# Designs tried in a protein design chat: VH-VL binders against Glutamine--fructose-6-phosphate aminotransferase [isomerizing] (glmS). Part 16

Target 1, 141 residues: Glutamine--fructose-6-phosphate aminotransferase [isomerizing] (glmS), of Sulfurisphaera tokodaii (f9vpa4r286to426)
Amino acid sequence: VIEEIKNAERVIVIGAGTSYHAGLYFSIELNRLGINSLPVIASEYYNVRSKKGDLVFAISQSGETIDVLQGIRMMRNSGAKIISLTNVIESAIARESDYKIYMRAGPEIGVAATKTFTTQLASILFILSVLKKENLKKMEK
Key: E = the ipSAE of ESMFold2; O = the ipSAE of OpenDDE; V2 = 0.75 times the mean of E and O plus 0.25 times the DockQ between their complexes.

## First folded at step 8 (VH-VL; framework fv_zimberelimab)

Design q4 (from s35 with heavy chain R107Q, light chain E52K; at its last look DockQ between E and O 0.04; V2 from the best seeds 0.00; counts 0 for: pae E 6.0 > 2, placed apart)
Fold by ESMFold2, look of step 8:
Structure q4 (fold): chain C 141 residues (1-141), chain A 123 residues (1-123), chain B 110 residues (1-110)
Amino acid sequence: as target 1 above (141 residues)
Amino acid sequence: QLQLQESGPGLVKPSETLTLTCTVSGGSISSSSYYWVWIRQPPGKGLEWIGSISYSGSTYYNPSLKSRVTVSVDTSKNQFSLKLNSVAATDTALYYCARTFYGDLYQSAFDIWGQGTLVTVSS
Amino acid sequence: QSALTQPASVSGSPGQSITISCTGTSSDVGSYNLVSWYQQHPGKAPELMIYKVSNRPSGVSDRFSGSKSGNTASLTISGLQAEDEADYYCSSYTSISTWVFGGGTKLTVL
């Protein structure tokens, strides 16, 4: 998954509600690392034209968020690759994604607004930490 | 607190256009996570989803009605509307407006309904 | 026609448990955990009873439960009461981004 993020022409980060806010943070930090990124409110996915070379990072705790599912379907039909970040292995969003990341932050997976945001953010921070390490390594070379 | 109220003519002649409006009160239609829905029920029969619209204007329609139906929003009036062209007797039904939540929170179902308005198609 | 198949009617006596089935396809009930159930009393708008297969909204009795297996979802009402007499509809999200309803089931409490 890290390699797909590094190689993407643009990382489109899509989510609804608190997942959008986590995605907004991710998108901002990706841009600071030199990775072109666009945060998208899931209900506004139709306003985004995607293409081959785009990578869509879809955030949904349940993996059944309808506006996220509709957005990734449209964007995949336009040639984008889909990475999902979900809590449910066999969810619709995960099954319709090219790559899957599961939120395994901690021994028990609870569904609550605060816990959901924390686990999403933890997963995002881990991805960013790997990317930041690779960015520093690239700069030194 | 949030309430939906259908309004429009109760009688429409065959081949004419049916127009209904749903007024949202106690909340805003502009919420990015909600979708606004039309559902109908012919007398003594079951429910049929007609279509849905987001606050930004994205629409989804029942394929059996798609050629005749238009759903629209008017954010300034806190309303959304149904237009059904070329009506026939089979379009006689109780028409409901409803709300769904497409976000990651728990409802992803039609959680708030209007009371319904009966539309009769007759000469 | 409805895309989801429900029995036309079901009946039970007070205190009994009953189950209403809702059969779809792999492109709706089978693929999505987005099945919901609605109760409709005569002259009233439908009311959400179960969403996402098995979840109850606040205020819905724990006598109502939902499940699914394969392409079939089920609504179970335990401890049947006279007030449960109503029409019941299932609904599912589909692979083409639409919603479909079952044909409805009339529950009669004897």
Scores: ipSAE 0.139, ipTM 0.714, lowest interface PAE 6.0, mean pLDDT 85
Fold by OpenDDE, look of step 8:
Structure q4 (fold): chain C 141 residues (1-141), chain A 123 residues (1-123), chain B 110 residues (1-110)
Amino acid sequence: as target 1 above (141 residues)
Amino acid sequence: QLQLQESGPGLVKPSETLTLTCTVSGGSISSSSYYWVWIRQPPGKGLEWIGSISYSGSTYYNPSLKSRVTVSVDTSKNQFSLKLNSVAATDTALYYCARTFYGDLYQSAFDIWGQGTLVTVSS
Amino acid sequence: QSALTQPASVSGSPGQSITISCTGTSSDVGSYNLVSWYQQHPGKAPELMIYKVSNRPSGVSDRFSGSKSGNTASLTISGLQAEDEADYYCSSYTSISTWVFGGGTKLTVL
């Protein structure tokens, strides 16, 4: 996962609702590290022109969000690789991903996501921490 | 060390196609860490980004030039090229090729430049 | 695609500190830490001076520094020297996966 992010020409972070906001944070932090990233609202996936060399980071609690699923399918067709962050193991989105990350937040009950948003951020922060360490190593050379 | 050198005709007639080539030496163009870029500068004016291409062949173009611009790469020759169709006097400029980082190098800037080649559009 | 806004010219005396501003939008400078600065002497190709807002390539004098606030990036040159007289350009990545340059600033050392 880390190597794919590091070597991607562009990281497209896609999500809906609360997951989109987590993705937005992730995208901003990636750009701060010098990694080209584009946050995408899942319902607007069709506005994104993905290309070979792109990496799609899909965030969905249920792993069944239709717009996210349709988005990653479209982007995969252009040659993009797919990393997913989901709460449900072997969900549709997870199964169609090259790399799978699971939140392990337990069942999320209610429209307003709390547990899953927190675990999404925790996962993102962990990834960012690793990337930052790698960045520091590169700067020291 | 890695160097870039532009080559092509210095004079092009209006409505014709401008073709330039950038030769990469001292390193391979087949790198997963770089975009290969074209930038131009009209005489006495500022810099304008034209477009870029990655090793994978993905291209990105300036919207104002997109309809007329094609950037390509030839890995066998360690070169990448620029084609600009339907040129006009406003396309007269010093054309630079350059390199920019992406990915695991954590740098996004044009760090290596060619010396530039002047292209004049005139009848 | 709109160019970033730079002052046309700035001037300073040797030993002084000067700052060049680069103003963009929330679609470029404001959204990304991918601002770079270039120095161009007459008849020469541009040279990278600052990347990612505030980072300095090897070989570039520590008199050059960069910062950003909101939609405006800044290049500061301290201890101004005659050799610093040149044109300076900022650039930024954009939300539509393109690059944009500023209009350039002519620095005169008095």
Scores: ipSAE 0.024, ipTM 0.685, lowest interface PAE 5.3, mean pLDDT 91
ESMFold2 (binder alone), look of step 8: mean pLDDT 91; pTM 0.936

Design q5 (from s35 with heavy chain S32Y S58R, light chain S31D I96D; at its last look DockQ between E and O 0.04; V2 from the best seeds 0.00; counts 0 for: pae E 14.8 > 2, placed apart)
Fold by OpenDDE, look of step 8:
Structure q5 (fold): chain C 141 residues (1-141), chain A 123 residues (1-123), chain B 110 residues (1-110)
Amino acid sequence: as target 1 above (141 residues)
Amino acid sequence: QLQLQESGPGLVKPSETLTLTCTVSGGSISSYSYYWVWIRQPPGKGLEWIGSISYSGRTYYNPSLKSRVTVSVDTSKNQFSLKLNSVAATDTALYYCARTFYGDLYRSAFDIWGQGTLVTVSS
Amino acid sequence: QSALTQPASVSGSPGQSITISCTGTSSDVGDYNLVSWYQQHPGKAPELMIYEVSNRPSGVSDRFSGSKSGNTASLTISGLQAEDEADYYCSSYTSDSTWVFGGGTKLTVL
């Protein structure tokens, strides 16, 4: 996952609702690290023109978000690799991803996705921490 | 609480255009992550999905009706509409408007329905 | 667009458990965990009972449960009650970005 992020020409972070906001944060932080990243509202996936070399980071609690799924299918068809962060194991989005990350937050019942958002951020922050460490190691060489 | 209400003529002549409007109350039609849907049910028969429109205006139609169907949104009136061209007797049905949540939360289904409006196609 | 396949009718006695099947294809039921179930009483609009295969909306009795295996989804109603007598429809999202309904099942409580 880390290597894919590092080697990607562009990281497209796609999500809907609260997951989009988590993705937005992730995208901003990636850009701060010098990694080209584009946040995408899932419902507007069709406005994105992806290509080989792109990496799609799909965030979906349910793993069944229709627009996210349609988005990653479109982008995958263009040659993009897919990493997913979902709360449901073997969800549609997860099954169609090259790399699967599960947040393991337990069932989200409330309309306000508080616990899943928190776990999304935790996962994102962990990824970012690894990227930062690797970047530092590179600078020391 | 969000509510949906269908309105339009109950009688349409063959070959004419059926126009229905769904008024959304208790919430904005421009709310993120919702799709607005039309579903019909001929008398004594099952449900048929007609089409849907996203909050951003993207439309999806039943392939069997695609050539005759147009779904649109009027944000100024907090309404969305159905137009069905060249109607025939087989288009006689109870027409429902509904909402579908396409967000990252549960409820990827038709969770809110109108009461339905009967449209009869007859000369 | 072909409808999902449901039995035309099912029946049970009060207190029993019944199951309604909904069979689709790998392009709808088999492709997504987006099967929903609706209850419709005569003269009323359909009501969402199950969404995304097995989830219940707030206010729906826990007597209603859903599952899926392969291309077949199932609605189970336990502890059958008289008020459960109604038509039940399944629905699924499709790979064509559409929705499809089942033909409906009439449930009779004996």
Scores: ipSAE 0.383, ipTM 0.826, lowest interface PAE 1.4, mean pLDDT 92
Fold by ESMFold2, look of step 8:
Structure q5 (fold): chain C 141 residues (1-141), chain A 123 residues (1-123), chain B 110 residues (1-110)
Amino acid sequence: as target 1 above (141 residues)
Amino acid sequence: QLQLQESGPGLVKPSETLTLTCTVSGGSISSYSYYWVWIRQPPGKGLEWIGSISYSGRTYYNPSLKSRVTVSVDTSKNQFSLKLNSVAATDTALYYCARTFYGDLYRSAFDIWGQGTLVTVSS
Amino acid sequence: QSALTQPASVSGSPGQSITISCTGTSSDVGDYNLVSWYQQHPGKAPELMIYEVSNRPSGVSDRFSGSKSGNTASLTISGLQAEDEADYYCSSYTSDSTWVFGGGTKLTVL
């Protein structure tokens, strides 16, 4: 997963609602690490053209978000590879992804999907921390 | 203010290896926002991208030159370098180093250029 | 030959508007918005004027504008001034993960 992110010409991060905001943060931090990234609101997927060399990072807690699923289908057909971040094994989005990352959220405690967003962010922070560690090692050489 | 300065020999004999160095000042070559590139311009002719190196050390090369080109980075000296093997008269050019500019979508443009160094290939 | 086609020269009088074309393929120009334009005065390094088809970096005059139609990108200079006399190059980031330049256009201000 990490190698695919580092080798991608562009990382397209797609999500809806709260997942879009987590994806926006991820995209911003990827760009700060020098990894080209574009955050995409899932309902606007048709305005984004992908190509071979692009990597799509799809964020959906349920793995069933329709606009995300339609977006990854279109982008895969244009040659992009798909990584999914979901909380549901064998969801539609996970099944159609080349690589899968599963969130390990416990039962939701709270009125909204607060734990879901926190777990999405934690997963994103872990990925970023690995990328940052590899960067620091290269600088020390 | 970030600046790029090319250095290296002005004259290289045919079949030898051309080595150029670009020194980055006023900024860090290890910044993850940029790619570092070499571009050349034969006298009186147009621009040609030679190759580039990313923040992670990955290199990209013009397919027409790929068999002869190596680009490398030395972060301790804040420099990156071009090596072009087996030069011929057609490699005579002004050689520029540059960095990519991150736009809204992609690193597709070069916003800072060195002043260029003329390299002549002649016996 | 260059992957992108530009006219060898264009000319105009002060105050006029002129355009410089840059034609490639769908993969080089048409499908993506990754064309950039550079101005190069004699003896000087190129300077970025337009990126991503139509955007100006900070400090570039709004007399410079860019556009694209189909497989052709265009640089337009309005209110032509003597200091605009220079060579102009287009460039694109291609679908093959490479950069290509046009052959260059010499602009003469009459």
Scores: ipSAE 0.006, ipTM 0.523, lowest interface PAE 14.8, mean pLDDT 82
ESMFold2 (binder alone), look of step 8: mean pLDDT 89; pTM 0.923

Design w1 (at its last look DockQ between E and O 0.05; V2 from the best seeds 0.00; counts 0 for: pae E 14.5 > 2, placed apart)
Fold by OpenDDE, look of step 8:
Structure w1 (fold): chain C 141 residues (1-141), chain A 122 residues (1-122), chain B 110 residues (1-110)
Amino acid sequence: as target 1 above (141 residues)
Amino acid sequence: QLQLQESGPGLVKPSETLTLTCTVSGGSISSTTYYWVWIRQPPGKGLEWIGSIYYSGSTYYNPSLKSRVTVSVDTSKNQFSLKLNSVAATDTALYYCAREGLYSGLHAFDIWGQGTLVTVSS
Amino acid sequence: QSALTQPASVSGSPGQSITISCTGTSSDVGGYNYVSWYQQHPGKAPELMIYDVSNRPSGVSDRFSGSKSGNTASLTISGLQAEDEADYYCSSYTDSYTWVFGGGTKLTVL
């Protein structure tokens, strides 16, 4: 996952609702690290012209968000690689991803996805921490 | 506490359609982290997974039954149903509805109904 | 789809330990850590005993444990008791987005 992010020409972070906001934060932080990234609202996935070399980072708690699923399918067809962050294992989005990350938030009962949002951020922060560490190693060489 | 209860006719004629309903109580069927599942067991035989449905309507079926099976969900009634077309004697079984955990840390059938016997006979 | 392979029957005396095997393929048991075990007493619905290969639900006795090696999962019941006499089924998720069950094992406590 880390190597895919590092080697991507561009990282497209796609999500809906609360997941989009998590993705927005992720995209901003990636750009701060010098990694070309753009956030995409899932309902607007058709505005993105993806290509081979792109990496799609899909965030969906349920893993069944239709706009996210349609988005990653379109982008996959263009040759992009797919990384997903979901709470539901073996969901549609997860099954159609090259790499699967599960946030391990447990069952989501409430309408307000505060629990899953925090776990999304935790997962993103972990990824960022690893990327930063790798970047530091590169600077030391 | 979440409970599942099967309901439907216990007798179906050959070539007709078997219809069963599972009523979910003590919790909402509109959960993002569970599938709702049908499993059957012929008398004296083992378990067979029939199909799973997500609350949004996404379905997954046993390939051996796919052509004859339809699973549906009614969120307003907190129910999901099974339809099996063109039944034969081999479809005689105890039919269970169950809940399938989908989140990391639980991927299995953790809650079961009591089951309902469906006999296919002329 | 083909069922997972279980022994038809196993037996043991009270206090003994027994193991039930569940053999599949790289497309199910060997491909995922989504193996579960169910206990079924006569006239009762199955009950989840083990999930994700080796995890035990709350309320299930610690006498029940699960493991996996290659394409074979195993359920071990230690300290056999009379109440353990039942049918046991393994199940696994598959790369075809389906579930498959084993043929079941009848456990007799002597």
Scores: ipSAE 0.362, ipTM 0.830, lowest interface PAE 1.9, mean pLDDT 93
Fold by ESMFold2, look of step 8:
Structure w1 (fold): chain C 141 residues (1-141), chain A 122 residues (1-122), chain B 110 residues (1-110)
Amino acid sequence: as target 1 above (141 residues)
Amino acid sequence: QLQLQESGPGLVKPSETLTLTCTVSGGSISSTTYYWVWIRQPPGKGLEWIGSIYYSGSTYYNPSLKSRVTVSVDTSKNQFSLKLNSVAATDTALYYCAREGLYSGLHAFDIWGQGTLVTVSS
Amino acid sequence: QSALTQPASVSGSPGQSITISCTGTSSDVGGYNYVSWYQQHPGKAPELMIYDVSNRPSGVSDRFSGSKSGNTASLTISGLQAEDEADYYCSSYTDSYTWVFGGGTKLTVL
C-alpha cells in the first residue's frame, strides 16, 4: 500500500460526509509530504479526470456508498488503481478495489458517525506515520 | 480581513535575478486549505500563472518558467517569495501575489495583492 | 504551452445579455470543473467573479453566471450595466497539475 502511494503520480481521495472530511485531512498531509493529492466529494466525482498512474483512495465505512462506488468505477475505467478503506469485508467497494484496508471486522456499534471518523483518522495517521519513515507503534481499532 | 502585499525592486537589470516578497496580514500563511501564488501581467497583455506554494514548501510551476523560477515560503515571517533568474525585457510586468483555494469547494484565486510593477532595463 | 481561447472583445447595450467564451482542450476545460472567471477594471487587480464553472462568491451580483459544455466554458452577464465594462479572464486547472489563463476579453458597454 505504502509503495503504491509513494509511486503514484497523484493520489485521489474520495469520500462522502464524514469520510470526505477524513479524506481531506489525508490529502492535505500527503501534499505536505510532497505527494500530489486531490480530495474529492463523492457526489462530485464527475469533476475529476483520472488516468493511468493515478491512485484512488476510496473511504467508505459501509463499503456501499453509491457515489463512492460510481466514482471508483469511472476512475478505474480511466486506468487508475483503487485502494479502499472500509469496515465491511466483501462490500461492493472492497470487491471492486485493487487493494483493501479494513478498519474493523463487522458493523459499527453506537454513535456511528463519530466513531467512524475516529477509526478512519487512526488508519490514516498510521499510513502517514509510515510515509514519514517514523517507527511508531501500531494502533489497534 | 486577510490581505496580501507585494514588495521588492521596481527596476532590475537584464540577466540579474528578480526577487519579490509577498506579506500576508490579517491571517496565517500556515493554512491547510490554501496555496500561495504568483501571477504576472505584462503591460497591455493578459495574466500568466507563475507558480503556487503550499506552506510546507511543496511547489508547482508554469512549465514555461520552471527552469528560471523559485518560489519559497517563510512561515516565521508570514511571507512567501518569488525569485526569477536571468531576467530579460520580456519579464517586465505587474507581479501579483494571490491566494489559491484548495479543498474548500473553491478552486480559484480569490484574494489578490494590488500588484507591483517590475521593469527590466539598464 | 496551452492557452485558453477567448474573443478579444465583445460589446453590448445597457440591459442586454452578453456571453464570453473560453475554449480549451480535454486536458483542461474539458477535463476539470476548476474553471474560474475574473473581472479587471483599468488600474485594478483582478477580482474573482465565478469559480468552479458556475458558483458566485458572496458579493458578486446574480447577473453573472457561468456554464460549461465540452471544452468550452461561458460567462454570461445579464442586465448589462456601465460598470461591467472591464477586461474578463478565464482560468482552468490542467492535466499537468498547473493553471492556465485565457487571453482576456475586453467588454464594452455601449
Scores: ipSAE 0.007, ipTM 0.535, lowest interface PAE 14.5, mean pLDDT 83
ESMFold2 (binder alone), look of step 8: mean pLDDT 93; pTM 0.953

## First folded at step 9 (VH-VL; framework fv_zimberelimab)

Design r1 (from q2 with light chain E52K; at its last look DockQ between E and O 0.55; V2 from the best seeds 0.00; counts 0 for: pae E 11.5 > 2)
Fold by ESMFold2, look of step 9:
Structure r1 (fold): chain C 141 residues (1-141), chain A 123 residues (1-123), chain B 110 residues (1-110)
Amino acid sequence: as target 1 above (141 residues)
Amino acid sequence: QLQLQESGPGLVKPSETLTLTCTVSGGSISSSSYYWVWIRQPPGKGLEWIGSISYSGRTYYNPSLKSRVTVSVDTSKNQFSLKLNSVAATDTALYYCARTFYGDLYRSAFDIWGQGTLVTVSS
Amino acid sequence: QSALTQPASVSGSPGQSITISCTGTSSDVGSYNLVSWYQQHPGKAPELMIYKVSNRPSGVSDRFSGSKSGNTASLTISGLQAEDEADYYCSSYTSDSTWVFGGGTKLTVL
């Protein structure tokens, strides 16, 4: 999915609650790498106008977050491609995504969702590390 | 601790608009982590989901009621409300407000309920 | 309108186990692991007993357990006690982005 991120005109990162904060971090780091990115609180998806060339990175551990699902439906209908980061195979969000990345956190038990956030962040950090290595190689040339 | 309290008229005339308010205490209505919900229960019958709203105003409605229902939120008063237009005898019910977690925290259940308020539609 | 199908009533003797079924469709119970169960005593608001098919919130006895197979979810109460006599409702999220409830089951402890 690295090539999709590198080639996107804009990376829209959508999530709710703790997933939004993980997505905000991802979006900030993407912008530092020269990749246009917009973090979106899932409940505000209807204020975001998407188009062909946009890539939507949807973060939902359950894969069933209602506002994330409605947001990716709207954005896909406008021509965007969807990458999902979920922990549930065959969830609604995963099924409606063009590309799927699965977290391996297991069910979250606590209210703070601490294990979910660290697993989301680990997945995001791995993606960023690959993008940063690609950027360094481009500078060498 | 967070509590929900319904308020509004107990008696409404047919064809009029029912307005109910739910006051949130012991916590904030302003959070992307929650949806605020209306559910009703006709006398001697089961539960029916009416609609849900986020603190920012995003709504979802029961299709059978969508043409008549409006749910709104007032974050400054820590309240959300239900308007049901053109009421009939079939709208007589106990009306509950409730909360559901949303996001990646143990979704999707109605974990906190108000005590309910009876609304009778009568000529 | 459609609802999830529950038996109207179920009964059991103290100390026994009983199971309440909740049958939906491939568009709700069958689509997701987003089934929840509520206990309602007379004159009281419903209380959440089980969420996400099989999880218990804090304070709910481990005598309550949930499961799902295909389009049917089940609530099992072991070690039946007089206090368990109540109405029980299941609920599910749907593919149409709505919530539906079952018709309710009256549990009688004999």
Scores: ipSAE 0.005, ipTM 0.587, lowest interface PAE 11.5, mean pLDDT 83
Fold by OpenDDE, look of step 9:
Structure r1 (fold): chain C 141 residues (1-141), chain A 123 residues (1-123), chain B 110 residues (1-110)
Amino acid sequence: as target 1 above (141 residues)
Amino acid sequence: QLQLQESGPGLVKPSETLTLTCTVSGGSISSSSYYWVWIRQPPGKGLEWIGSISYSGRTYYNPSLKSRVTVSVDTSKNQFSLKLNSVAATDTALYYCARTFYGDLYRSAFDIWGQGTLVTVSS
Amino acid sequence: QSALTQPASVSGSPGQSITISCTGTSSDVGSYNLVSWYQQHPGKAPELMIYKVSNRPSGVSDRFSGSKSGNTASLTISGLQAEDEADYYCSSYTSDSTWVFGGGTKLTVL
């Protein structure tokens, strides 16, 4: 996962609702690290033009978000690799991903996705921490 | 409270175009990335999905009707419409407009329905 | 677009539990957890009873539950009541980015 992010020409972070906001944060932080990243609201996936070399980071709690699913399919068809972050093992989005990251937030029933958002953020922060460490190692060489 | 109301002619002649409009009240048609849907039900029969349109205008159609169906949205009027060309007797049905949401924590189902409007295709 | 397969009718006595099946394919019910169930009384619009296989909207009785195994989704109504007599339709998202309905099931409360 980390290597894919590092080697991507562009990281497209896609999500809906709260997941989009988590993705927005992730995208901003990636750009701060010098990794070209574009946040995409899932409902507008069709406005994105992806290509080989792109990496799609899909965030969906349920793993069954239709717009996210449609988005990653379109982008995959253009040659993009797919990493998903979901809360449901073997969900539709997970099954259609090259790399699967699962949150362990437990079931989210309410509209207020507090657990989901915090676990998404935790996962994103972990990824970012690893990326930062790698960047520091590069600077020491 | 968001409400949907179908409107249009109750009678259409064969080969003509059926045009229906769904008026959205109690909320904006362009808000929250909703999809707006047409569903029909012939008398005494089951439900059939016709098509959907997003707030941004992206459309999805039933393959069996795709060649004859056009769904559109008018944000200025807070309405979306259905056009069905070359109608036949088999197009006689109660036509519903509905709402769905493709979001993660949302229902991703038809959660709000209009009352339906009967359209009869007859000479 | 082929409809999902439902039994034409089911019946039960008050207080009993009944199950309505909805069988699709690997391109719809089997691929997505996006099955929904609707209740329709005569002369009324359908009402959403279950979404995403097993979730119940606010206001819907907890007597209604949903599940899925393979290409078959199921609606279970426990503690059957007279007001449950209605037509029930399942629906699913498909791999073609469309929606499909079942043929409907008439539930009679004896």
Scores: ipSAE 0.515, ipTM 0.859, lowest interface PAE 1.1, mean pLDDT 93
ESMFold2 (binder alone), look of step 9: mean pLDDT 90; pTM 0.928

